# Designs tried in a protein design chat: VHH binders against p49116. Part 320

Target 1, 238 residues: p49116
Amino acid sequence: EGPLLSDTHVTFKLTMPSPMPEYLNVHYICESASRLLFLSMHWARSIPAFQALGQDCNTSLVRACWNELFTLGLAQCAQVMSLSTILAAIVNHLQNSIQEDKLSGDRIKQVMEHIWKLQEFCNSMAKLDIDGYEYAYLKAIVLFSPDHPGLTSTSQIEKFQEKAQMELQDYVQKTYSEDTYRLARILVRLPALRLMSSNITEELFFTGLIGNVSIDSIIPYILKMETAEYNGQITGAS
Short names: E, the ipSAE of ESMFold2; O, the ipSAE of OpenDDE; V2, 0.75 times the mean of E and O plus 0.25 times the DockQ between their complexes.

## First folded at step 25 (VHH)

Design rb4 (framework vhh_7n9e_1; at its last look DockQ between E and O 0.69; V2 from the best seeds 0.00; counts 0 for: pae E 4.1 > 2)
Fold by ESMFold2, look of step 25:
Structure rb4 (fold): chain B 238 residues (1-238), chain A 119 residues (1-119)
Amino acid sequence: as target 1 above (238 residues)
Amino acid sequence: DVQLVESGGGLVQAGGSLRLSCAASGFRFSEYGMYWGRQAPGKGREWVSGISGDDSYTAYADSVEGRFTISRDNAKNTLYLQMNNLKPEDTALYYCATMEYSGRPEDYWGQGTQVTVSS
């Protein structure tokens, strides 16, 4: 077997809806997030090791880790998305909801804590100047996590995760040879992803477009969808 | 139209070997992962082994790892399963399946080939 990832898996280009509105609205945010989710799921689908695990295992892995992959994607694409502006708009909306008594204080606290954790994660990744190769390997480590409940083929998944970890280590040591602790700094960021709430991510980024359906329920369909079919749905032109 | 046709099944004594083949047509075979599944009487369907489109990666269920070898010949659009050291527990209808999902649901897997392992 060759390397787990090739150079084609490093390319991760998010294309934003055009044009960006003067005031951010729920439709723009939901379409932008949907594009990132699609890009992340189809990135995973393109990996040969992922392809070898079969459909049921693939679906189970992505259901277990989609929020972590999405969050890594937010960090990687934060500038292209204008994520800071999006999060500021969401915070302002939450403040207006308090003013209008439309959302419980407990829920607002939960959502604000999640936004803070997301901002801290993205800022820490930017401060480390994580490159595209490092993001690709981090996503692979997250994708091939053998410890999620309900998975089959756990030994194969574990072997693929170990290979991703080894290849990340080799890459960092070669590319950042003067920075002895870089790998440790990068890996320390991963536990925060496991604690991110998928239902709050859905509320922040997806509620306006997909209504009350969970991302978990649509993942099998996203994995089946071809890029041309997806583009037709998000543009409304097909 | 996606078409998958399995062959190579049969009756074999425990400890024996068989090689299954799956002839594929109707899609760009080398671009998609393939896998073998099986179903024993009274049991649900079980994923057995998978292989990436470019043949660079394989994966196996724990129950068959070390005994079965999946392979493909992209020039002949054919998927294979070499089964060694067969056990009575391997008795099942074996089917191949494609990771190409854009076709009709009935085209995801073939009719299957029976493997029977006598004790």
Scores: ipSAE 0.323, ipTM 0.733, lowest interface PAE 4.1, mean pLDDT 84
Fold by OpenDDE, look of step 25:
Structure rb4 (fold): chain B 238 residues (1-238), chain A 119 residues (1-119)
Amino acid sequence: as target 1 above (238 residues)
Amino acid sequence: DVQLVESGGGLVQAGGSLRLSCAASGFRFSEYGMYWGRQAPGKGREWVSGISGDDSYTAYADSVEGRFTISRDNAKNTLYLQMNNLKPEDTALYYCATMEYSGRPEDYWGQGTQVTVSS
């Protein structure tokens, strides 16, 4: 079998909604997030190994790791997205909600902590100067995680994950030969992804657009969507 | 319109072999992963094997790994399933499927071909 990932899987170009408003409203944030989510899922779809696992397994994998993939995407696209500005806007919106007594004190704390974790993660990734290949392999490692409950074909998933890890190792060794511990430094960032709440992520980035519909529930549909179809829906919603 | 037509099923003795074919039309065949599934009497659909669009990766259910081989000919828009060392528990209606069909939560499945393995 060939490599798990090819150069085509390294490309991860997010197109932001245009024009950017002077004031980042909820719609802009949600649309931006939706585009990233779609891009992430479409990326997964483009991986041959992913294609081979079957509908149920594919869907289950994405459902299990969409938040992690999304977060990695945020980190990777932080500059293009002006993530700091988006997060600041989200905080401002939250403050307004607080003033309107729409959220409990405990919930506010949870949300703010989540935002801080997200910011810290993205900052840490930026500090490590993670490149496109490394992000691709990290996403693959996250995608092909066999330890999620309810997964089938866990042996094959594990093999794919190992392959991703090996390829990452080879890449890092080749590209960053003088940095002996780079691989370790990169991989130790992955646990932080699982500490982030998918529910809070959903609330922060998606609720304004999808309403009461969960990301989990729409994942099967997104995985079946064509790029043109998705773009059409986003454009229509704007 | 997407169309999937399975063939190659039949009656075979345990330990025997069959080769299933699935003729696909109505979509860009090589761009999509293809799957075989089966449904035994009184049971739900079971995923059997999958293959990537570019034929670079294959996957199998544990129950058929080592016995079944999935392959495809993108030039002919055809999916295959070589089934060796067949067992009575392999008896089922075998479907081919694709993820190409959009707008529904389920994959597009063909009508299926019956495989019966006698003891």
Scores: ipSAE 0.832, ipTM 0.922, lowest interface PAE 0.5, mean pLDDT 91
ESMFold2 (binder alone), look of step 25: mean pLDDT 83; pTM 0.844

Design rb5 (framework vhh_7n9e_1; at its last look DockQ between E and O 0.79; V2 from the best seeds 0.76)
Fold by OpenDDE, look of step 25:
Structure rb5 (fold): chain B 238 residues (1-238), chain A 119 residues (1-119)
Amino acid sequence: as target 1 above (238 residues)
Amino acid sequence: DVQLVESGGGLVQAGGSLRLSCAASGFRFSEYGMYWGRQAPGKGREWVSGISGDDSYTAYADSVEGRFTISRDNAKNTLYLQMNNLKPEDTALYYCATNEYSGRPEDYWGQGTQVTVSS
């Protein structure tokens, strides 16, 4: 069989909402996040190995790792998104909420810690200077993780993950031959993704747009959407 | 409208072979992954095998791996399932489905074709 990923899967171009407001409002942040989420899921859909799995398995995989994929996307698109500015805006909005006594002290701490973790992760990835191929393979490794509860066809998923890992290894060896420990340095960043709360991520980036609907609940729908359809919905919501 | 029509089922003895076909229409067949599922009497639907849109990747349930082969002809909008070394536990209604077609949250699948394997 051919490679798990092709050059087409390396491309990960996020288009930001236009125009960018002077003040980053909740809507802009949520729309930006929504676009990234869609892009990430659409990326998954474009992988032949993913296409070969059944609907239930596909949905379960994405449900299990959407936060990780999203976070990798944030890191990868940090510059285009002006992520630092977005995060600062989120913090400012949180401060307003604090003043309005909408959040408990404990919740504020949790949220702030999460934001810190996000920033640190993205900074660490930037410091490593992760390229597009490496991001693609990391996303594939995250996507085809067989260790999530309730998954079916775990043997197949594991095979796909191994293939992703092997291809990443080959790529790194070829591209960064003088850096013998680069692969290890990259892979050791993955555990940080699982330390991040999907609920907090959802609250920070999506609540303003989807309201009380969970990302988990809409994943099946997103996976069924076409790009044109999604874009139409976003435009209509703007 | 999406239409999937399965054929090729029948009665076969254990150890025998069948080849199922699924004629697809109403969508861009080559752009979507397809899969076979089955439902045995009194049991739920079970995923059997899947294939990518470009025919570059296939996947199989553990229970059928090594015995079944999924394939597709995108020019004919047809999905196939070659079933070898059939076992009585393979007895089920086999259906083909598309898992990526947009517009509805549910899978699109055909009416199915009955496969009965006698001991």
Scores: ipSAE 0.862, ipTM 0.939, lowest interface PAE 0.4, mean pLDDT 92
Fold by ESMFold2, look of step 25:
Structure rb5 (fold): chain B 238 residues (1-238), chain A 119 residues (1-119)
Amino acid sequence: as target 1 above (238 residues)
Amino acid sequence: DVQLVESGGGLVQAGGSLRLSCAASGFRFSEYGMYWGRQAPGKGREWVSGISGDDSYTAYADSVEGRFTISRDNAKNTLYLQMNNLKPEDTALYYCATNEYSGRPEDYWGQGTQVTVSS
């Protein structure tokens, strides 16, 4: 079989809602995050190996990894999103909630620790100067994770993950031929993704537009969405 | 308007071979992944093998890997399953399906073609 990813899978352009408000609000943050989520789902769906696995497997894989894909997307698009500004606005909101006794202190501590971990991850990826090809392969590695319960095609998924790892290795060795340890430095960052909480990601980025519906529950519908509707969601319908 | 019509099933001896065909119409065939599933008597549906829209990637259930080969002819809008070294446990109704992206929550499915493998 040919390469797992082609040049079309490297393009990952996020368009922000316009105009940017003078003060960030929950609707702007949620619209921005929704565009990134749909861009990430469209990316996953476009991969031939993903297409070959069938609907039930596709849904299971994305349910298991959507938060890791989203977090990689945040790191990749942190500058265009002004992610540091978004997180600062969220921190200010949380501090107001403490003063007004709207949330438990334990929950606020969990959320603040998550924000700190997210900032550290994004900074570490920027420090390593991860390129678009490397991000695409990292996303494929987390997408084709064979260890999740409920998967029926685990040997095939494992083979696809191994192929993504091999292709990343080949790309890094060819493109960064004088940096022998670049692959190892990149792969060491993946465990941090496993520490990111999907329920906190939903609280930070999605509660304002989704209400109490979890991303997990809407994934089957997102994956079946017409391509024209995806493009509208990625570039914004309003 | 999506139609999937399977053919090529039948009664075969264990160790034998069959080639299934699935004629597709009503959608842009080359844009979507296609797959074969099967349902054995008294059992639920089982995914068997899938193939990407551009036919660059295939995937197989562990139970059929090495024995079955999926392929497609995008010029003829036809999906194939070559089944070799058939076993009695391969006995099932075989159907083709598409991951067609129309906003519909379920995949489109054919009526199926019966494969019966006798020892």
Scores: ipSAE 0.635, ipTM 0.859, lowest interface PAE 1.3, mean pLDDT 86
ESMFold2 (binder alone), look of step 25: mean pLDDT 82; pTM 0.826

Design rb6 (framework vhh_7n9e_1; at its last look DockQ between E and O 0.87; V2 from the best seeds 0.74)
Fold by ESMFold2, look of step 25:
Structure rb6 (fold): chain B 238 residues (1-238), chain A 119 residues (1-119)
Amino acid sequence: as target 1 above (238 residues)
Amino acid sequence: DVQLVESGGGLVQAGGSLRLSCAASGFRFSEYGMYWGRQAPGKGREWVSGISGDDSYTAYADSVEGRFTISRDNAKNTLYLQMNNLKPEDTALYYCATQEYSGRPEDYWGQGTQVTVSS
């Protein structure tokens, strides 16, 4: 078998909705986040090792890790998205929700702590200047997590995760040979992803979805959606 | 429309071998992952083995690893399963399936070919 990831898996081009409104709103934030989610899910399905695992395993893996993949995507695309501006707009919308008595005090504390954790994670990744190859391997490590309940192909998933770890190690040692500790610095950031709450991420970024739709429920549909169909429906072109 | 037609099943003695084929049409075969599943009478469907669209990666259920080999011929739009050292527990209706991108939440499945392993 060849490399787990190729150069095509390093390309991660997020296109923002146009035009950007003067004041960011729920609909713009949700559209931007939806584009990132779709890009992240289609990235996963493009991986040959992922394709080999079958429907039940694919859905289970993505359901277990979508928030971690999304969070890595936020960090990778923070500049393109103007993420700091989006988070500031979200904080302002939280004040409006308090005034309308839509959120409890405990929930607001949880949400603000989540925002702080997200900002800290993104800042740490930016400080390390994580490149596109490193992001791709980190995403693969998160995707091929063998410890989730209900998985049927655990031994194969573990082998794929180990391969992602080996390829990251080889890449870092080759590309950053003068920085002996870079791999260790990168790997110690992964536990922070486990602190991210999927339900809070849905509240922060996906409040514009119609009805009581959870990301968990739409994952099977996203995984089957054609990229051209998505672009025609979401970007308003082709 | 998508068509998947399995063949190559039959009756075989324990320890024997069979080679299953799945003829595929109605989609861009080489662009999608393919896999085999099986269903014994009165039991649910079990994933057996999968292969990537570009033929670069394969995966196997623990129960068949080392005995079964999945392969594909993208020029002939055909998926294969070489089954060696067959056991009575391998007796089942074997289905091929594709991860064809259709906007549906489920993959497409063929009608299956019966494999019966006598003890």
Scores: ipSAE 0.563, ipTM 0.829, lowest interface PAE 1.7, mean pLDDT 85
Fold by OpenDDE, look of step 25:
Structure rb6 (fold): chain B 238 residues (1-238), chain A 119 residues (1-119)
Amino acid sequence: as target 1 above (238 residues)
Amino acid sequence: DVQLVESGGGLVQAGGSLRLSCAASGFRFSEYGMYWGRQAPGKGREWVSGISGDDSYTAYADSVEGRFTISRDNAKNTLYLQMNNLKPEDTALYYCATQEYSGRPEDYWGQGTQVTVSS
């Protein structure tokens, strides 16, 4: 078998909505997030190993890990997205909601902690100076995680995950030969992804766009959506 | 319109072999992953094996790993399933399926071909 990922899977270019508003409104944030989500899911769809799995398995995998993939995407695209500015805007919007007494104190704390965790994760990835190949393999490891409940073909998924891990190891060994513990440092960041609430992520980045519809429920449609179709929807929504 | 036509099924003794074929039309065959599924009497649909569009990766259910081999000929728009060391538990209607992305979340399935393995 060939490699799990190719150079084509390393490319991860997010195009931001244009023009950027002077004030980052909820719509801009949601559109940006939607584009990243689409890119992440279609990235997964472009992986041959992913294509070899059945529809139900594919959908289940993405449903299980979309938040993690999205978060890795945020980290990877942090500069292009001006993520710090986006997060600041989100906090500002949240403060307005607080003043309007729309959120409980506990919920506010929970949301703020989530934002903090997102920022810290992205900062940590930046400090590690994770490159495009490493991000691709990390996303693959996250995608082909066999330990999610309700998955079928877990043995096959595990094999793909192992292959991703091995390829990452090989890449790091070759590219960063003088940094003996780089692989370990990179992999140790993955648990942080699972500490993040998909519900809160959804609320922060997507509620303004999809309303009360869950990301989980639209994943099958996104996976079946063509790029041109998606672009048309985004343009129509803006 | 997407069309999938399965063939190659039949009656075979345990330990025997069959080779299924699926003729595909109505979509760009090489751009999409293809799958075999089966449905045994009284059971739901079960995924058996899948293959990537570019034929670079294959996947198998645990129950058929090592016995079945999925392949495809993109020039002929045909999907294959070589089934060796067949078992009575493999008795089912076998379906060919595609992940053609047409905006619909459902898979496209053929009419199926019956495989019966006698003990």
Scores: ipSAE 0.837, ipTM 0.925, lowest interface PAE 0.4, mean pLDDT 91
ESMFold2 (binder alone), look of step 25: mean pLDDT 83; pTM 0.837

Design rb7 (framework vhh_7n9e_1; at its last look DockQ between E and O 0.69; V2 from the best seeds 0.00; counts 0 for: pae E 3.0 > 2)
Fold by OpenDDE, look of step 25:
Structure rb7 (fold): chain B 238 residues (1-238), chain A 119 residues (1-119)
Amino acid sequence: as target 1 above (238 residues)
Amino acid sequence: DVQLVESGGGLVQAGGSLRLSCAASGFRFSEYGMYWGRQAPGKGREWVSGISGDDSYTAYADSVEGRFTISRDNAKNTLYLQMNNLKPEDTALYYCATAEYSGRPEDYWGQGTQVTVSS
């Protein structure tokens, strides 16, 4: 078998909604997040190994790791997205909700902690100066995680994950030969992804767009959706 | 419209071999992954094997690993499943399916071809 990933899988270009509003409203935030989610899902679709696993397994994998993929995407696209500004806007919106007594004190703490964790993770990735190849492999490792409950073909998934890990190792050794511990440093960031609440992420980035519909429920549709169709839906919703 | 037509099924003795074919039309065949599934009497659908659009990667269910080989001919828009060392538990209606992305949540399946393995 050939490499798990090719140079085509390194490209991860997010296009932001235009124009950017003077005030980042909920719609802008949700649309931006939706585009990132779409890009992440279709990135997965482009991987031959992912294609080979079948629809049920593919859907299950994405359902299990969409939040992690999304978060890696946030980190990777932080500058393009002006993520710090988006997060600040989210906090401001939350403050308004607090004043209206729509959230409990405990819930507010949970949400604020989640935002903090997101920011810290993205900052940590920026400090490591993670490149496009490394992000691609990290996403692949996250995608082909065999340890999620309810997965089938876990042996095959594990093989793909190992392949991703090996290719990452080779890349890092070749590209960063003087940094002997770089691989370890980037891999130890992965556990932080699993500490992120998918529910809170959904609430912060998607509720304004999808309403009461869960990301989990729309993943099959996203995976079947063409780019043109997605763009059309966004335009219609605007 | 997507069309999938399976063939090659039949009755075979345990330890025997069959080769299934799936003729595909109505979509860009080489751009999508293809799969084989099966449904035994009284059981649900079971994924058997998959192959990437570019034929670079294959995957198998644990129950058929080492016995079955999936392949494709993109020039002929045809999917294949070589089944060796067949077992009675392999008896099922075998379907081919595509991951063609048309905006619909459902997969496209053929009518299937019956494989019966006798003891």
Scores: ipSAE 0.828, ipTM 0.920, lowest interface PAE 0.5, mean pLDDT 91
Fold by ESMFold2, look of step 25:
Structure rb7 (fold): chain B 238 residues (1-238), chain A 119 residues (1-119)
Amino acid sequence: as target 1 above (238 residues)
Amino acid sequence: DVQLVESGGGLVQAGGSLRLSCAASGFRFSEYGMYWGRQAPGKGREWVSGISGDDSYTAYADSVEGRFTISRDNAKNTLYLQMNNLKPEDTALYYCATAEYSGRPEDYWGQGTQVTVSS
């Protein structure tokens, strides 16, 4: 079997809704996040190793890791999305909610801690200057995670994850040959993804899109979308 | 419309071999992953093996790895499962399925082909 990823899996181009509003609003944030989510699902579905695992396994893998893939996508696309501006706007709306007593103190603490963790993760990835190849392999490592509950075929998933790790190691060693510890610094960022709360991510980025349903519940439908529908959602055609 | 027709099942003694075929039509076969599933009497469906559209990757359930080999011939629109060292617990109705989503259930097992392994 050949390489786990080809050059086509390195390309990850997010297109933002236009025009960008003078002041950010819930609709702009939600559409931007939706485009990133669909781009991430399209990316996963295009991987031959993913295709070989079958549809039930595909759904289970994506349900288990969608928030980690989304968070890596946020970090990768932070500049084109103006993510720091989006997060600042969310913090301001949260502070206004406190003044109007719209949200409990415990929930506010949870949300602020999550925003801080997200900001620190994205900043740490930017400081390391993670390139597109490295992001693609990191996404593959989180996608092929064999330790999530409820998965079948974990032996095969583990083999694909090991292949992603080996290919990342080979890439970093060749491309950054004089930076002995780059791989280690990159890999120690992955545990932070496990601390990201999917329900808070949904609240921050997706509440206006899906009402009361979770992203978990719509993943089978997203994975079943025809390629033409995917392209429409990624580009936001209207 | 998409059609999948399985064949090659039969009665075989333990330790024997069979090759299953799945003839595919109505879609661009080489663009989609394919898989084999099976259903033993009184049990739910079990994924057995899968292969990517370009045949660059294969995957196997732990229970069959090393004994079964999935392959495809994209020129003939045909999926194969070579089953070696068969065991009585491999007895099941075997069906093929496609990752092609156009108007089709995820878990297609229509007719299938019966494999019976005697001890």
Scores: ipSAE 0.412, ipTM 0.778, lowest interface PAE 3.0, mean pLDDT 84
ESMFold2 (binder alone), look of step 25: mean pLDDT 83; pTM 0.840

Design rb8 (framework vhh_7n9e_1; at its last fold request DockQ between E and O 0.92; V2 from the best seeds 0.82)
Fold by OpenDDE, fold request of step 28:
Order: sequence, then structure tokens, then C-alpha cells
Structure rb8 (fold): chain B 238 residues (1-238), chain A 119 residues (1-119)
Amino acid sequence: as target 1 above (238 residues)
Amino acid sequence: DVQLVESGGGLVQAGGSLRLSCAASGFRFSEYGMYWGRQAPGKGREWVSGISGDDSYTAYADSVEGRFTISRDNAKNTLYLQMNNLKPEDTALYYCATHEYSGRPEDYWGQGTQVTVSS
């Protein structure tokens, strides 16, 4: 078998809604997030190994890791998205809810901690200066995680993950030969992804757009969405 | 309209072999992953094997790994499943499916071909 990822999978270009408003409203944030989510899902679809897995397995994998993929996408696209500004806007919107006593103290703490974790993760990735290849392989490793409950064909998934890991290792060794511990530094960031709540992420980035619809429920539709439909949605949102 | 027609099923003794075929039409065959599934009596449909659109990657359920081989001929719009060392547990109606993206969450499935493995 050939490599798990090709150079075509390294490209990860997010198109932001245009024009950028002076004030980042909930709609802009949600639209930006949805575009990133769609891009991430369609990126997964473009991987031949992913295409070889059954529909149920594909859907289950994405449902299990969409938050991690999304978070990696946030880190990778942080500059293009002006992520710090988006997060600040989210905090501002949250403060309005706080003033209206709509949230418990515990919930406020949870949400603020989550935002902090997101920012810190993205900052840490920026500090590591992760390149496009490394992001692609990290996303593949996250995508083909065999340790999620309820998955079928875990042996096959594990093989794909191992292949992603091996290719990442080879890439890092080749590209950063003088930094013998770079791979380890990169991989130790992955546990931070699993500490982040998908529910809180969904509430922060998607509630203004999808309302009471869950990301889990729309994943099958996103995965089956034609490119033309996706493009149409992007155009409609602008 | 997407159409999938399976063939090649039959009765075979344990340890025997069969080769299934699936003729596909109504979509851009080479652009999409293809799959085999099966449904045994009293059980739900289960995934058996899949292959990428470009024929570069294959995947197998743990129960058939090492015994079954999936392949495709994009020029003929045909999917294949070579089944070796068949077991009674492999008895099922075998379906061909496409991962064609049409906006519907469900994949398209054929009518199936019956495989019966006797002990």
C-alpha cells in the first residue's frame, strides 16, 4: 500500500466569511466554525484509507473525534481565523449571559476553563511551530483512533493509525533531523485534546447556527454532502 | 439512478471459495469507495470489506481478514469479493454498497446475493 497521506492532504485552506464584521457576532463565529467543521470532515473523506472503511465505521470515527479534529483545525487556522479575537468575542457574549444570571457559577467556570484550554492548546501548537504535514498526520492519528468505545474493525483502524504515526515519524526525522525530540514534543500534545469537552465546544461555536441540533446528528449529512452543496453553503453564508 | 447488482453467490462447503461480483451504474464509480456487507439470518447487516475509489486502500472486518479479498475494476464499474476458506458463519446475504455522496446519509445497497456455507 502507498502512503496514508499524500501532499494533497497537507493543504488545509479555510475560507472565512466575508466581509469580516467590525463586531464579531454569534452568526459570524458560528459560520466560521461550521466552515472549519465541514473542511475537516471533507478532509477526512479525501483520505483513501478512510474511504475504504464502511459508512458506520466512518461515521463512528468522526463522531468520536470531531472535537479533536476541530480543535486541531482551530490551532492550524488560528491566524486566518483571528482565533484570539473570536475567543474574546465568545467571552464577551458569555459575560452578557453571566450578567443576566443565566448560568450557574460552576457552569461559568467550566466554560471559561474550556476557553482557556483551547487558547493554551493553540498557543502551545504555535510555539512548537507545527507545519502543515505535521498537522495532517496529527489529524490522521486522531481520526484513526481505535480506542473509542463501540467501534468495529478496530484492528484495521489501528493499522491505519500506526501508518500515520510511522509516516509522521519519518517526516519529522527527515525534516527536523537535528531536533531528536520533536516527535515526542508533538505527540505529547494529543492528550490535551481529549481533555476538552465536545459539548462545551459545540455550545460555544455552534449553538447560534444549528440551535438544538447536535453535531453528532449532522455528521452523517456532512459526510455525504457534495462539494457543490458545500460550496453553495459557503456562498450563501457570505 | 444508482443501481447495484450482486452475483456469484451459491452453496459451498466449508473451506471452499466463492467470488462475488457487483455491477454498478448510475454514478461516477471510480470517485467513490465501495463496500461489501452481509446479513445473516436473524442478525443485522454488518460491514465486511471496503475499498477506496482509487483502489489504493482496502479494509476488512476482523472476522474475514486474511480470508477475503476485495477488488475493483473501475473500467468495468465492477466490484469483487474473493472469499476463501469459507466458514458456516459466513452464511449470509451479501450486499454491495457505494459511498456515493448524494446528500442522503444512507449508502446505496443492491438486492444482495445469497452465500450458504455448509458444514
Scores: ipSAE 0.842, ipTM 0.927, lowest interface PAE 0.4, mean pLDDT 91
Fold by ESMFold2, look of step 25:
Structure rb8 (fold): chain B 238 residues (1-238), chain A 119 residues (1-119)
Amino acid sequence: as target 1 above (238 residues)
Amino acid sequence: DVQLVESGGGLVQAGGSLRLSCAASGFRFSEYGMYWGRQAPGKGREWVSGISGDDSYTAYADSVEGRFTISRDNAKNTLYLQMNNLKPEDTALYYCATHEYSGRPEDYWGQGTQVTVSS
């Protein structure tokens, strides 16, 4: 078999709604996040190894990892998105207790801790100057996770994840040959993704788009979206 | 309309071989991943083997790896499953399916071809 990812899988171009509002609002944040989500799902379904799996397996993998893919996307696109500005606006709203009708004191603490962990994760990735190839392989590693219940293709998924790990290792060693510990520093950041809560991500970024349904429930529809409609959602054109 | 027509099933003794074919039409065959599934009596559908649209990747269920080989001929819009060393537990209705992006949450699949493996 050839490489798990080709150069076309490294390209990850997020286009933001234009212009950025003078005052950030939930609709701008939700549109921006939706573009990132659809870009991430388009990326996943374009991978030949993913295409070789059955529909139930594809749905299970994406349901298990969509928040991790989204979080990697936030880190990768943090500058384009002005993510620090978005998070600051969210924090200001929380400090003014604008969400008190929906949230308990414990929930507000959970949300603030989530934002801090997200900021720390994105800062650590920026400090390492993670490049587009490294992001693509990290996304593949989280996508092809063999360890959750209900998977019947575990051996094949494990082999694909190992191939992503091997290709990342080869890339880092060749491209950053002077930095002996770069791969280790990159890989130790991955467990932080498991600490990210999908329901808090939905609350922070998707309240205006999804309404009362979870992203988990719409994953089968997103994965099967017509290519023309998919491209329209990524760019905001309909 | 997507149409998938399976053929090549039949009765075979354990240890034998069969080659299944799936003739596809109504979509851009080479653009999409394809797979075989099977359904034994009283059981749910089980994914058996899949192949990417560009033929660069294949995958197999643990129960068939090493015995079955999936392939496709994009010039003929045909998907194949070579089944070797067949076992009675391989007895099932075998169907092909496509990951065609139709906007529906469910993949398209054919009516199936019966494979019966006698001991």
Scores: ipSAE 0.746, ipTM 0.907, lowest interface PAE 0.9, mean pLDDT 86
ESMFold2 (binder alone), look of step 25: mean pLDDT 83; pTM 0.836
OpenDDE, look of step 25: ipSAE 0.762; ipTM 0.898
ESMFold2, look of step 26: ipSAE 0.732; ipTM 0.904
ESMFold2 (binder alone), look of step 26: mean pLDDT 82; pTM 0.829
OpenDDE, look of step 26: ipSAE 0.837; ipTM 0.927
ESMFold2, fold request of step 28: ipSAE 0.687, 0.720, 0.742; ipTM 0.882, 0.895, 0.906
ESMFold2 (binder alone), fold request of step 28: mean pLDDT 82, 82, 82; pTM 0.832, 0.833, 0.835
OpenDDE, fold request of step 28: ipSAE 0.837, 0.837; ipTM 0.924, 0.924

